# Ledger of designs, part 36: VH-VL binders against q9hk44

Target 1, 202 residues: q9hk44
Amino acid sequence: MNSRIMFIGGVPGVGKTSISGYIARNTDIDIVLSSDYLREFLRPFAPQESHLETSVYDAWKFYGDMSDDNIIRGYLDQARPIMGGINRVIARALANGEDLIIESLYFVPDMMDEMVLKNAFLAYVYIDDPDLHRSRLEDRINYTHRNSPGSRLAAHLKEYRTIMDYSMDMARGRGIGLYSTDDYALARQRLLDDFRKFVDRR
Short names: E, the ipSAE of ESMFold2; O, the ipSAE of OpenDDE; V2, 0.75 times the mean of E and O plus 0.25 times the DockQ between their complexes.

## First folded at step 20 (VH-VL; framework fv_utomilumab)

Design s6 (at its last look DockQ between E and O 0.85; V2 from the best seeds 0.79)
Fold by OpenDDE, look of step 20:
Structure s6 (fold): chain C 202 residues (1-202), chain A 122 residues (1-122), chain B 108 residues (1-108)
Amino acid sequence: as target 1 above (202 residues)
Amino acid sequence: EVQLVQSGAEVKKPGESLRISCKGSGYSFTSYWISWVRQMPGKGLEWMGKIDPSDSYTKYSPSFQGQVTISADKSISTAYLQWSSLKASDTAMYYCARHESPSYSFEDFDYWGQGTLVTVSS
Amino acid sequence: SYELTQPPSVSVSPGQTASITCSGDKLGDKYAHWYQQKPGQSPVLVIYQDSERPSGIPERFSGSNSGNTATLTISGTQAMDEADYYCQAWDRREAYVVFGGGTKLTVL
């Protein structure tokens, strides 16, 4: 197979954007897509019930009181159209023999086609230390998200970690690699190595 | 040279407990997963379950869930398959097999143990 | 649960091509692996990821996978190729490994 596809998941603050860039530079993959932009692209067209106009950390409100269950429900509602789009984007890349990296908050492999799952490298990046996670969220304004106050995002750490825990469980149960970014340098190197192993086997 | 060496043949009675072993050598034990595969006499291969020795994460086939326990001791590069109470129907050849991480592979078994014959009879 | 179906037996004359099929729902959207097992021996991987050969496996072994069917092909079949052959797949969603029922290849 000619296409090298990486689909990397992770909640805000874990470093998936930076890691994706690192992988891209070290593999000569030119196209890196972010679900943040994909979400914006889909918002005008997304189903009403997806509630894409609402931040993911507020999506639980559509189900009532804050709970882990409602947080996940809200997350999945938003994930459905985005994952559908991601699935098609990857499928297109595969069909055309194009290399592609997609980094996404929304990481639901069960919403993807089997052919896509067969031909894409999947990875989920996470962060163990909640304090470090908070710190990284607060610092986002200094890096990739200049117009998104880090303090605002950090206030929703609970929601993000709930989604992270859910996603990690799902990923682990499906044989998808988990990469802790507590040691960022180690994580990105391991991810790169595994991606190369994946590619070399095809 | 990569090798998986399994423990010797076992003759047991119904109700007895048993643990058989699979020792890996010639490679980094924690870098690969170990699966157990049952083959009843004259029958085909049946996947039982697998373990990631690095953290002892296990996944079982629905048919074997709760029937056996898979474990590993990475300090001695050994995986285990155990029964708390054997049945006559457990009589079979049991293989351990290695596969790369499912994170970047699709679980092809590149090396197999020699098999452990377990006979359970009254 | 996901299931793989193989013919119970296939016969071939020496020098001819043997084909062993493995059928599963959308198996072509999964990777199929093949194992050879001779009497009293452990299985040996002969094809992985549909069509890749491990080192040491003769070139006469090849594999393909599309639609609902994976196929192991042995060209120029030799007496030594007589064995049981098993296909295997992995279900990512459940992370289960699945074997076919096996095919006895007889070289006449």
Scores: ipSAE 0.835, ipTM 0.917, lowest interface PAE 0.7, mean pLDDT 94
Fold by ESMFold2, look of step 20:
Structure s6 (fold): chain C 202 residues (1-202), chain A 122 residues (1-122), chain B 108 residues (1-108)
Amino acid sequence: as target 1 above (202 residues)
Amino acid sequence: EVQLVQSGAEVKKPGESLRISCKGSGYSFTSYWISWVRQMPGKGLEWMGKIDPSDSYTKYSPSFQGQVTISADKSISTAYLQWSSLKASDTAMYYCARHESPSYSFEDFDYWGQGTLVTVSS
Amino acid sequence: SYELTQPPSVSVSPGQTASITCSGDKLGDKYAHWYQQKPGQSPVLVIYQDSERPSGIPERFSGSNSGNTATLTISGTQAMDEADYYCQAWDRREAYVVFGGGTKLTVL
């Protein structure tokens, strides 16, 4: 049997952690990895230019004033070592015939290896409505991250939405499905159905 | 049950405009992408471009970018291929073909229209 | 600009095995699909995702893809298999679909 690999991208507050848990429960995939923890693992080893010691929403500060370009530069610097690790993890799972779900803030199509592009189900989760996104960040403790300071993350909505818009633009047309969680129940069912179709074709 | 029915053959002069159509039935039209494929007389298949009818996202082959327009009207389950000014070199058979969403598939064309022969001559 | 190359023609005798190749740089890193086109007809998908057969396609059709080459194999070739055959891949990084130039299979 071929590995069932799902790689879900999305910024904080879009529901990627909750959706990955839903998918895991409904497919009996036991291993779910979060890039939040992969980042912590890599932080002491990462190149200094990655700036992994700071939060992604502050990484633009190394380049000057807040701008979309500087936000994206900081994001991509952090993404490089993380995506390298994700590629290796997926390659190992594929080689061993193991199932895996990865949910990640760091989701950069140009940094994905060919083996990932051929063999993994790729999805990006987002929220259209900025006000809903803000409220989801504020309510985060009630959904998935019980001790996370949701109001502090909501103060960085601009940075997150800049990253989200960039990621969606890079994903469109490359066979990476975009899943709006404005209606969360519909989005998770769409994602599950599409994943099942992907695995059934293989 | 699944059908892609294309508009009829066309005979045109250089410089004229033309829009040909591809109507899908027997399936959820917005669940599949539509590609247009050209086959010049005696030649092979050439991919022209594709459209996601759900939101009208379009991608063109570099060889056809700026040469044609691909569009869709999902309310009537129809995709279109159009030229603003035909050339004699546009004489060919034009197929529409569907594929599942690239979100979970790899762009294999499982159903094809019957083709629309377009003849452009002076 | 990704290119797929096929031989222009292949000839086999009835009952023999036909092999039609499709070559492209690192084609094994992509999925290859195959279509049959008989004169005056639309193409028909015969193999997808390297080696899978759609419902209704005879078991004598099979496919493989490794390295730079995908191969469509027809065992026990019948007169009705005489057609043009096209390989196709998807260049996911550039988001383009690419067809090979086609192979005319003749059954003598």
Scores: ipSAE 0.704, ipTM 0.868, lowest interface PAE 1.3, mean pLDDT 91
ESMFold2 (binder alone), look of step 20: mean pLDDT 93; pTM 0.949

## First folded at step 21 (VH-VL; framework fv_utomilumab)

Design t1 (at its last fold request DockQ between E and O 0.93; V2 from the best seeds 0.88)
Fold by OpenDDE, fold request of step 23:
Structure t1 (fold): chain C 202 residues (1-202), chain A 122 residues (1-122), chain B 108 residues (1-108)
Amino acid sequence: as target 1 above (202 residues)
Amino acid sequence: EVQLVQSGAEVKKPGESLRISCKGSGYSFTSYWISWVRQMPGKGLEWMGKIDPSDSYTKYSPSFQGQVTISADKSISTAYLQWSSLKASDTAMYYCARHESPSYSFEDFDYWGQGTLVTVSS
Amino acid sequence: SYELTQPPSVSVSPGQTASITCSGDKLGDKYAHWYQQKPGQSPVLVIYQDSKRPSGIPERFSGSNSGNTATLTISGTQAMDEADYYCQAWDRRESHVVFGGGTKLTVL
C-alpha cells in the first residue's frame, strides 16, 4: 500500500496547523510534523550567527534594508536546510510506506526531489484579508500557541504577507493548489477532498 | 455523459482574427481544467496551454505564449482559443481536452473534443 | 524545455506483443500518460499515471515507467490497435504539458 503524504505550506496565522490536524483526524494519519519544530531541531547544529538563529521576519536584515527582495532572500536562506530535511523525511516515509503530514512555513517545492513531489500531495494555504490575517495572528494564543503572545507575530504581518505572496506565486506556477482560509471551513473541506482524490488516484 | 463539443471548421485568411470554442457538458465545468492542443497536418500533438475555468487562470506553452489567448466563460461552460492575427502556419486541427486539477492529478486528458479544423490560406 | 522521444514507428503481427517506448530525462520521476489516435479521430486516453487503465480500455493495454523510459505494452495485438500512440507528461517546474512525437503502430 502506498503511503499517504501531505505537505502543506502557509505563513503563520493562516490556519495550517489547525487544518493539518483536521485532515489527520479525518484520514487517520497519526504523524503530523511542523517546520517550527524541525527548525528548532536544527538550531543546535547551526553555526553561530546562522540564518536559523534569526526569526524569519528578521532574516532580511542579513541583506540590509527591509525590502520584498531581502525578505524573500532571508526566507529562502532559512528554507534551504529545512526543506532539505523535509525532503529526506518524506523520502523516508515513502520508502517505509508511512503516512505523514507536514505543515510548514517553509514551502519551496523546487528544493525537493522530483520523486518526492510525485508521491506527495502538496498544498498551500493562504489568507486574502490582511485584517483577518492580523486578527488570527493575535488570537493564536487562544488556539494553537497558548503561551505565545500573538502580538509579536502580528507586528511582522508585512514580512509574512510578502513571503505568502511569493509562495503563492511559486505554488500556482507549479500546479500546486491554493486554498484561501478566509472561509476556513470551506478551505479545509476542499483540501481534504483534494487530498482524498490524490490518494484515490494512487 | 461527459462531452466536449467544439465549434465548427474555420476557413480564414492571413491577418484575420479567430476565436474557436469548446463547450463542456455532463460534468461540473469549473472542477476541471481545459487544455488546447494543436495538431498540424500529418504531425503530432502539441500542447498550447491550459485554463482553470473557476478563476480563468491560464498557463501557456512557451511556443504559444503571446501567440494565442485562452479564455473561458464558466456561465456557459465554454472555453475559447483565439488569434488576433492568423498566419498560414496556424493551419491545423485544434483539440480541447479536459484534465483534473493539478492539485491532485498529473494532468492526464481523460476527455477530448472532436477537434476544430482551422485552415488559413490567402 | 522538457522533451519526450518516441520511435516513429513500430510493427507487429496480430497476436504478438507490441511495445512502444517513450524517453525523457528522469521520466520515471514523472507520470507518463498514453493516448491512442486513429485516423480522423480525437486522441483517446489508454494509460494514465504510468500503468493505470481508464474504464473501457482493454486489459491488453498496460504501461510501465522507470529510469528515463516509459513503455506502453499491448499484448495480443489486434488489427484494431493500429493507430498513432502518444506519450505525455506534466513538467511540474513550469507546469507544462509535453507530448512525445508519436509512434505509428502497424499491425501486419
Scores: ipSAE 0.899, ipTM 0.944, lowest interface PAE 0.6, mean pLDDT 95
Fold by ESMFold2, fold request of step 23:
Structure t1 (fold): chain C 202 residues (1-202), chain A 122 residues (1-122), chain B 108 residues (1-108)
Amino acid sequence: as target 1 above (202 residues)
Amino acid sequence: EVQLVQSGAEVKKPGESLRISCKGSGYSFTSYWISWVRQMPGKGLEWMGKIDPSDSYTKYSPSFQGQVTISADKSISTAYLQWSSLKASDTAMYYCARHESPSYSFEDFDYWGQGTLVTVSS
Amino acid sequence: SYELTQPPSVSVSPGQTASITCSGDKLGDKYAHWYQQKPGQSPVLVIYQDSKRPSGIPERFSGSNSGNTATLTISGTQAMDEADYYCQAWDRRESHVVFGGGTKLTVL
């Protein structure tokens, strides 16, 4: 019995939490992990240079002025310990024949172990329309994050879209599927169908 | 019946341009990527590059980057390989081949075209 | 530039088992695929994802991949199996397809 592993990347507001729940319900996968909680678990142990004590949208400040390069550097600093943990979690699931869905802001293909690249279904979700993305960030209270005011996150749309564009480029260049959630119902069906094809080919 | 049908053999002179084609039928053309593979006379298979026909995203082998252009017209289920100025060293058999989306597969080529022989001589 | 290495030739007698190797750095961390090419013909996929046989490929074809080496094995080799065989992998980090140099299988 081979493990069915799905690893979904995406910035806040693109719907990765809702999609992971949909996939779980339609595949009978019981374990869904969010990097939001992995991040909180790791904060007291993470090295200072990861800057996990700050929000990802502020991490560029350690490098100077707000620029795409500095936003990405701050993101990658935070990603290192999180991706290290994700690699180990997937390795455990593979070794034990366990099924798992991970959804994560931190999705860095060059930090994935080879066993992840070979054995996990990898997907990156995004929103094409920046106005829709802003709206989705503002609406988070209504769907998945009832006590997290979406206007705070929407004020950082630029940082999130910089990370999203970077991640999409890296994913595309490595054959990782990109899934637009501008039409959420279409995106979730595409993801489910592709995941099933991935599993069926093994 | 899945088919990849390539354009016919070509005899060209150095410096001429050329575009050869690969037409897919019997399947959803935009659901599969197309690669081009060169085989020089008496030699092995050499991957040149690939295209996702759904959005025309391309990737080239380092050996062929800047040497050829790969394109597709999804409205007629056709991929193309194109030279702006042929050299005698371009004399080879050229295959197109398809693979499922790398989103869920690992780029095995399940169907190949019949090949297009390109001969470049003065 | 990820590279795959194959022996130039392998000879077997009819009915014997042929083994064709493909070597690459940590090839077992990738999937290996195998193609048969007979003279004047297009390549045909005979093994994908290390060990899986496409529909229509005889059961005498099998594959394995571990460490740095993938192996195509043909049991009960027949004269019709005489062909060139290519291994292929995908280097996901650059999204490059890589073929081995090919192995000529002779059945005599």
Scores: ipSAE 0.838, ipTM 0.918, lowest interface PAE 0.6, mean pLDDT 93
ESMFold2, look of step 21: ipSAE 0.828; ipTM 0.913
ESMFold2 (binder alone), look of step 21: mean pLDDT 94; pTM 0.956
OpenDDE, look of step 21: ipSAE 0.884; ipTM 0.938
ESMFold2, fold request of step 23: ipSAE 0.813, 0.828; ipTM 0.908, 0.915
ESMFold2 (binder alone), fold request of step 23: mean pLDDT 93, 94, 93; pTM 0.954, 0.957, 0.955
OpenDDE, fold request of step 23: ipSAE 0.851, 0.855; ipTM 0.927, 0.927

Design t2 (at its last look DockQ between E and O 0.86; V2 from the best seeds 0.80)
Fold by OpenDDE, look of step 21:
Structure t2 (fold): chain C 202 residues (1-202), chain A 122 residues (1-122), chain B 108 residues (1-108)
Amino acid sequence: as target 1 above (202 residues)
Amino acid sequence: EVQLVQSGAEVKKPGESLRISCKGSGYSFTSYWISWVRQMPGKGLEWMGKIDPSDSYTKYSPSFQGQVTISADKSISTAYLQWSSLKASDTAMYYCARHESPSYSFEDFDYWGQGTLVTVSS
Amino acid sequence: SYELTQPPSVSVSPGQTASITCSGDKLGDKYAHWYQQKPGQSPVLVIYQDSERPSGIPERFSGSNSGNTATLTISGTQAMDEADYYCQAWDRRETHVVFGGGTKLTVL
């Protein structure tokens, strides 16, 4: 029996956590993992050069001045150990025929094994409207992150959108579906439908 | 019924420009990708490139990058393959083929056009 | 660039089993599709995603893929199965489509 695995990427505020939950409930997938927790899990053991002790929006500082390139470099440094872990987790699930959803800020398919790419549904969710993105970051406290002020993250919208744009280009270049959550209801339905199509073809 | 209908055979001279077409019907045109495949006389299938008609995103084979242009007009459910300057070596059968989105599929071509024969000779 | 290698030709007697191979680096970690093309006709999908058979394709057609090799198997081969067969893979990293060189199947 083939496992049903979805790996969904997106920067904070796009709604990937909520969408993952929605899909899990509508597909009876019990296990949903978040890269936030994986990050915490790996921090004590990660290479120093990954800089996992630093927030992703500050990771560019290790390369000098703020720039899109440095933002992405910092992002990728953190992504390496996390993606390695995610890859192994998915591989394990596949080997055991387990269903799994993983939602992650770090979304770098090139750091994944071919077998994983062959057998997992990949998706990237994003927000087109930067103002909407900001507001959703600010409002996180009202939804999925009840004890975390959204204003802190909103202050780093530029860094997140830089990562988002990079990730979208990469995703598009790998044939991975892009889902705008500007219309959240539409996005989650489309994602669910595509996931089901993926599963049904197997 | 799903159909891909291609434009008719072309006889051209080197240096001439050409655009051939592939019209989809019987399905939502923007919900599927279109690839172009070349088959030179007596030879095998060669993937040239593909397009997402929904936003006209294109991807080319390295061998055909810069050699041809793939486009689409979703208002008339038509994909195009065009040359700015034909060469004799462009003589071949050209097929368009449909595949589902790579987001949830692996680009198996389930429907093919009937092919367009392009002959380039001086 | 990724390449798929097929034998140029395979011969089989009617009623026998024909096997056409397609080789590529870690092809088993990719999906392989197969197309049948008869003279003067467009290709027809006969196997997709290694082993799935489209509606309308006879059950005698089957596929497998492991290691570096995908295989199209035609059991009880019939005269009508004489055609060129092409394997195809998709490279997600570059989203490139790659065809094998094709195999001419002759039914003796």
Scores: ipSAE 0.836, ipTM 0.920, lowest interface PAE 0.7, mean pLDDT 95
Fold by ESMFold2, look of step 21:
Structure t2 (fold): chain C 202 residues (1-202), chain A 122 residues (1-122), chain B 108 residues (1-108)
Amino acid sequence: as target 1 above (202 residues)
Amino acid sequence: EVQLVQSGAEVKKPGESLRISCKGSGYSFTSYWISWVRQMPGKGLEWMGKIDPSDSYTKYSPSFQGQVTISADKSISTAYLQWSSLKASDTAMYYCARHESPSYSFEDFDYWGQGTLVTVSS
Amino acid sequence: SYELTQPPSVSVSPGQTASITCSGDKLGDKYAHWYQQKPGQSPVLVIYQDSERPSGIPERFSGSNSGNTATLTISGTQAMDEADYYCQAWDRRETHVVFGGGTKLTVL
């Protein structure tokens, strides 16, 4: 197997987009896909039950009152079609011996195909300090998301941290690495080093 | 250079408690997980459970859940396997073994301890 | 619960090729590892990640894994290869380590 595949998960504000760019530059991997754009591409064709017309932080509303369970159910409904697409993209890259980085809000190990679980480097990035997470969401100067309304996203910190905690628990139980970006420079170097080790073992 | 050195053989009676140890040297102890593996006399290998010594996250085989306790003291590079009340059927050889971080590996055990023989009889 | 099945024994003459199988449902979707255990000794990793050989393991040891079966192959088998051999599987979906029952390799 000669494909170098990285699949990075994380909620908004944790730095997954900037880390994926850093990894791409330091590995000469040319293709980086964001599930934000994959979601936009999928919207005209998505099944109605996926609720992809709704922001992830509002998806719990299809189930009633706000609760951790309803937040997670709404997230998983949105994740299903996007994870299906991600599985197909990775399968093509593996079959062709091609390199690929994917960064995604939608990171659900139980929805990953066996060849993804076996052959891709999987990582989940997070922020431990909720005040830092809020600040990162509120930051007006965000070179990867320049016009994103950070104050609107920060109003939904609860929903994002519920999804993050759920995803971290699922990832930990599957032996998928967790990378705190509270120290961004340390996190990106640890990710790069671990990815290189994964590639070198194969 | 990499070594996993286990505590010595034990002879115990049913109902007694026991803790056996596995000390790692020649590597960064918190960079590797430790598993415990049972081998009953004349039988094969049985995985009992594992621990990440960096934060003490522990996972047990369903067959051993609630029957043993796995722990670690990273300050002295040591993992432990404990029984609160031994049974005669606990008579076996017990190995510790390590694997690299699952972040980039798939739980191959590259180094094993020498084994600790536990005999439980009355 | 996931199970791995190995033949209890395999016999070969010196210089022959020994093949030891390990069978499990969709084992090719998992990584398979192999261990050698000589009498009175701890297990030793001889093949990892289906087909990779650790440093210090002779080139006559090789492995494969596809479908439901992983195979450890020892070419030019020597008397010192007489041992018990165990397969192991793990993947990110199950997260439990599973060993096969072991195969006694006899070199006559």
Scores: ipSAE 0.712, ipTM 0.874, lowest interface PAE 1.3, mean pLDDT 91
ESMFold2 (binder alone), look of step 21: mean pLDDT 93; pTM 0.952

